# Ledger of designs, part 5: VHH binders against Rho GTPase-activating protein gacQ (gacQ)

Target 1, 189 residues: Rho GTPase-activating protein gacQ (gacQ), of Dictyostelium discoideum (Social amoeba) (q54sl6r67to255)
Amino acid sequence: GSLPFLFEEELPTILVQTIDYLQLFGLQTPGIFRENGSLASIQSYRSLYDNDKPVNFPPHEAHVVASLLKAYLRELKVPLCTFEHYDMFIACESIADEKVKVELLKKVIAHLPPFNRKVMKYIFSFLQKVVENSNVNKMTPDALSIVFLPTILRPQANTDLEILQFTVEDSKSTKTLMSSILLNYDEIF

## First folded at step 23 (VHH)

Design x2 (from w4 with S32T)
Fold by OpenDDE, look of step 23:
Structure x2 (fold): chain B 189 residues (1-189), chain A 126 residues (1-126)
Amino acid sequence: as target 1 above (189 residues)
Amino acid sequence: EVQLVESGGGLVQPGGSLRLSCAASGFNFESTYAIHWVRRAPGKGEELVARIYPYSGSTYYADSVKGRFTISADISKNTAYLQMNSLRVEDTAVYYCARGYDEIYGDSTYSIFDHWGQGTLVTVSS
């Protein structure tokens, strides 16, 4: 019996288009993902995507597009790093031995839903490029741990205020995870 | 260790001017952190007054102070400033500087802080 062809779920259009744009116009932008673009612009683009309308980014909107990407990820009902795996990621942070930490991260990420893992791999491949340009854009792994990691890794919360509170707390507790994943990308993914 | 120290507060008459300073140590203004001025008036909650990303010069002002206050930063001195002109009685508050950044949640922008100064008192009275 022919195994039903499991259609590989395609990456979301907003993810592909924002990352493609940022690879062209965002990598050399100081403060990319740190500084927000216009809220009105972000909402406008979000509306276009929500309505399956074509989106074209002008070349001077790196902060808007970066913020749009973060907003998209943050607004997922379940974060990319699922609630189920949150504690395991946090546990990885407390491991002093880098080799052991990386092994555990590898296992945790491998245990994510296949689509989530695929998306994460795709995003972190891009983030490596961001860090490679840190001399210009000033976005170190530590900076990304603060401003980007909370968009994909957060505890279950019911309100934006709670999420904000956790973001502040997590920024202290997840300082090394971004760096560990980025520096060991090939081993982990 | 990250430290922020405010100075420049005092008593001033309505219509007067003050310049607050926030001297930062333990990190460099060339980083992508923002410096915020937040004030707390007697019996009121905290209010974001102004914000600057020193590395880019990007600024934000609350509507209540727009046109009267100016936030600036000197990277070489690792110090942020708040020039307050045309002061009003309602500007009376303890003014804090804080390190952080702004983030969008839903349809609003929030300030996220990781370090605060001890504050400096500004009193506007006739």
Scores: ipSAE 0.819, ipTM 0.902, lowest interface PAE 0.6, mean pLDDT 93
Fold by ESMFold2, look of step 23:
Structure x2 (fold): chain B 189 residues (1-189), chain A 126 residues (1-126)
Amino acid sequence: as target 1 above (189 residues)
Amino acid sequence: EVQLVESGGGLVQPGGSLRLSCAASGFNFESTYAIHWVRRAPGKGEELVARIYPYSGSTYYADSVKGRFTISADISKNTAYLQMNSLRVEDTAVYYCARGYDEIYGDSTYSIFDHWGQGTLVTVSS
């Protein structure tokens, strides 16, 4: 009856549709998330989503769909890990003891806005399946950290070139961060 | 320790051919890394010449070398090659082997490199 209802925002359509596709057609694709799809195809699908048009992905476009997912995350006004928590994520890499690093990562992730944490949990659950298939797709946790982490963790910047520069500068400080989250998913989430 | 060692440079006449080799150690070509050939001509900046993902065989060539250069990889020897045919004076440069990957930002593709070789000089001159 009269009890308060909690309304939660649903996962974005593009996120669900790209991940559903990749779970079906992308887990066996060598270099998924590292090798890019056609730039023209990626931009065409971005336009459809930007204009709220129906999207239907044909088979054998896993690189395009993976690239589209990365582009969606990279282009968020505020990155998934937020600007506020950026320095704490980067600081976790300096922790030599893996158990202590994981405990701090759990706390930092717990302080994300609830929706951001929900999306992160959803994405990393899927990325575990990518790693599970790494014998075929060759995407180890370390390989994913290099190419995927910059899409969700970045400092405030004014241009794509500045973002690239920070990604290169931060590579050593964040090179195992994503793999620590992936390998300790159940403890962290 | 990742290392890339180039060889095969030298002096060649216009119209000639040359094969460059890039022997890799500290990582396997079965990995998802790309191998790039990048050149620096005298007084010029860096130019990406060609790139291969050895695990998939996917290649890229700059317009300036398409049809003349061929990049390849031998996974069993952990070695990449650049076959350079129909060489021109403009191809004179130090050629570097570099490991990394390509990424799309906005409307452009960028190459990101984490390891470089020391380079091998190619001189095309009469």
Scores: ipSAE 0.566, ipTM 0.800, lowest interface PAE 1.9, mean pLDDT 87
Fold by ESMFold2, fold request of step 25:
Structure x2 (fold): chain B 189 residues (1-189), chain A 126 residues (1-126)
Amino acid sequence: as target 1 above (189 residues)
Amino acid sequence: EVQLVESGGGLVQPGGSLRLSCAASGFNFESTYAIHWVRRAPGKGEELVARIYPYSGSTYYADSVKGRFTISADISKNTAYLQMNSLRVEDTAVYYCARGYDEIYGDSTYSIFDHWGQGTLVTVSS
């Protein structure tokens, strides 16, 4: 499978459509981004987007749409955080002083390609809303970091199995990285 | 420290029933973690048997056990259960309780585990 490239200048349609849907229908869904929707439904929507066909999400599909968003991000040929910056992001996690960690995260994110930074800002603005509703959806910053960070940060790999293996192996070294970004969004972006 | 302790294994006749328990500590079932039952039969690899997200009640069953096994959870006791009915010789295995979640990579679903119990042996034979 080929990973799509990020399209420059405008936010990708699938990104906007999935996030718009989730802002309306997903923020109160327990386990959003943790539980998967129907694989058959997800594959059907992927096929529609792959063939540039219209997509309209019916009501009550929050897990499917969340899974689709994660799949889209995971399947980018170059992850949102890029391969080039992977080691820098990993190094940020090892910093014990939160103030120093946040300062480095801000610098690493500022070094991303401008469009990647724009997309990241857009996604994390939405993810803050998920965290703000964690009393209902149960997705704490740490829980969200575990399931979402692997979709945007990964080393170079050739297969989904290799990606999964690295994700599991790296989970201890990156388990709070995304939550640090989320909790310090205004300073970082 | 997260711990998962299985119990309830034993010897049963074909067609019989058995209930396994998985008592959890170090986290609570109101979290978004899933509890899985995974079995390893003699000469075979691991097979995911069933999975539950206790907070939502969402379940999954392997085709080999669907209709015969029921996974459940009691949030107040922080304990998951596997009710095994209509047991067959092929169900003989060590059954493990595991904490984690399911994730989609490519066109497949994978279970990701961060903690395992010690296992409990289920033997189905005449």
Scores: ipSAE 0.556, ipTM 0.803, lowest interface PAE 2.0, mean pLDDT 88
Fold by ESMFold2, fold request of step 25:
Structure x2 (fold): chain B 189 residues (1-189), chain A 126 residues (1-126)
Amino acid sequence: as target 1 above (189 residues)
Amino acid sequence: EVQLVESGGGLVQPGGSLRLSCAASGFNFESTYAIHWVRRAPGKGEELVARIYPYSGSTYYADSVKGRFTISADISKNTAYLQMNSLRVEDTAVYYCARGYDEIYGDSTYSIFDHWGQGTLVTVSS
């Protein structure tokens, strides 16, 4: 068949490895993405990835791997949703008509840089599986929105304290964005 | 509508024990929220004392209370508890129950709260 698109940037190794692991070992884990794994383990894995060393996750480390994925996304110099589109994402929350909100979210996501949109599509496809298992893992779309959205959507800030302050303030005004994307994945992506 | 109601505070002598309760309504302990006990001593800021995720039983304790305090939850009663043993004068504070979760930023763990109770006063004095 068709050759892969070799000129396109591949998904980051850490993203693929963490999501592959979580699809196998994390979908049934209560509080996945809500509870943190060991900080020492997370930092150890971050160091391995930062130095391009091989990483192999043992079984039963779902909280560590989920925390590592969140840390990876949070620590991107430019967040996945970008600073340029931040205000548009926030504005979508205030739209009362769900059909209009979803249509605008689709447009905003379609105008992200192609690589960012590719990564978002990949992540949200996985997060749908987390929600599908919420009877066991207890992570509803609202619960995921609270803990995951700040890793991909933030304003420009000068300090870690400012980032935390915005996260607290924005969680009060962005409660439905992520659930709207998750529940309308096929239309948006 | 989420509510957290603390009870069980009072006056106790050093070395004594006290049990605080936090009765929750408006959400289910089967959810992934954590319940925290936070205290504010006179002239001091807020200090996280302990935290439990009731659905999993996962707990955390501040170094100042390890081995003396025990946090627990009864899912069927939608109530969290703080058993306080070997009380010291420096444990004197208003104790608040708070709902939220813990998150890692950089090299530190932070607690994020969205609902607070009214507080219950614990006084440890001879």
Scores: ipSAE 0.577, ipTM 0.812, lowest interface PAE 1.9, mean pLDDT 88
Fold by OpenDDE, fold request of step 25:
Structure x2 (fold): chain B 189 residues (1-189), chain A 126 residues (1-126)
Amino acid sequence: as target 1 above (189 residues)
Amino acid sequence: EVQLVESGGGLVQPGGSLRLSCAASGFNFESTYAIHWVRRAPGKGEELVARIYPYSGSTYYADSVKGRFTISADISKNTAYLQMNSLRVEDTAVYYCARGYDEIYGDSTYSIFDHWGQGTLVTVSS
């Protein structure tokens, strides 16, 4: 039986372009992903992407581009780490043994939709670079756990307010997940 | 343990000035956390007054205090300040400093806090 040509779904253009930009201009930007860019700029770029217009980021807009990436991920109907797997991710946080935690994370991530896993792998590869430059950008795994992880891992909610509320609560419950994934990237992915 | 301690509150006449301090401990201002001043007036809800990311000096001001208040931070002292000029009666409130950050949800920016000070009372009265 001819293996259906799994049309490798291409990564979204906004994802590729924002990450490419941030690899060049964001890695050495203090507070990248912590500090927001201007809302107006973010919305402007979002509009361009939504209308399939070409986007060109100037070199001085790392915070805008980072915020744009976060916004894109946050606004997905289903988060990258799907609602179905949310509880499992949270359960991983409670595991004291790092080896066991990593094994479970590996399993959970492996059970994500293939495209989601691909995107996650792509994003976390980039985030590793962010952390590697933490001496300059001040973004530790803990910081990313707070400001980035909620963009891809959140419970099902009906309103933005609920999401915000959960974000505040989850920040307490997902302190180590980012670090565990980043430090064990090769094993997990 | 993260602690924030406000000081500098008091009674002042309209048009007067006051400088609040927020002494932080348990974390370093060189980190990427923001310090927020939030006030609560009698019978009113919480209002964000100003915010600073000490590491970058990036600031935010509520429209109600723009041009009158100045937020600053001294990294060496791990202390944030709120210089309040041209004080008005409506500025009367308990002022809190809080550690956190701002985040965009949809078309709005929200402040997320994880630690609060005890607050300091500012009373503006003739």
Scores: ipSAE 0.866, ipTM 0.930, lowest interface PAE 0.5, mean pLDDT 93
Fold by OpenDDE, fold request of step 25:
Structure x2 (fold): chain B 189 residues (1-189), chain A 126 residues (1-126)
Amino acid sequence: as target 1 above (189 residues)
Amino acid sequence: EVQLVESGGGLVQPGGSLRLSCAASGFNFESTYAIHWVRRAPGKGEELVARIYPYSGSTYYADSVKGRFTISADISKNTAYLQMNSLRVEDTAVYYCARGYDEIYGDSTYSIFDHWGQGTLVTVSS
């Protein structure tokens, strides 16, 4: 599987702009990616992006922008980590030896579609910064495993309800993946 | 181990007040988890009543309880509260506190829980 983008070599505008904003205003925001912004605001921005209209985020909307980013990733027809590779990622979780786990993660990620891997690398570079600021924003790798990882890693599902159900179940099954990827970023990517 | 223990339930007359407590252990309210109050009335399904992120004080209320109920948290005591005023007969239910967070899927917000208390019964009757 691939991202539901046509063969685009450039990163999606919504991804770049949201992450750029969050690097400025989100890193120091307690509960970033944990708390939601207003649904109305999220939908408004989504509409703008869907219609290729220019978007400018004002200050103090970190939660909205973070939620927008999650929504964008979650709503991809094929998740960033793809359905095809889902089981392999889950298999990595069960590996006790960290070195072996990291090696397998590296292989799995290397086998992702090139664009997916590029996007993942881009996102996780940013997430490293989030975790580096966890003393302020309170977002640990474990927290991100719960609230962010499901946006990019999920099994095949046909409805939002199913996705929700999987999210609840997967939160228990993917506790260490986020940490392993973040701590071994340079080796994996 | 994460544990939540509710208390404060009981019998009250319509128009009366009651304060529920949720004592949490095994995790710190300084984390980014939310505490939810969920109730189950006889013959009905579960209903989210209120939610608070203790670390930020961010709150949510169901329309059915807005203006009457107040959710709060004391970080120093690792305890959440639900102050219920102007109680109505339809507020009769078992009230549970739950740890979790809210998430948006599509056009809806959902609450995701990983731990529940045992519940406390609130009966509003004349």
Scores: ipSAE 0.863, ipTM 0.929, lowest interface PAE 0.5, mean pLDDT 93

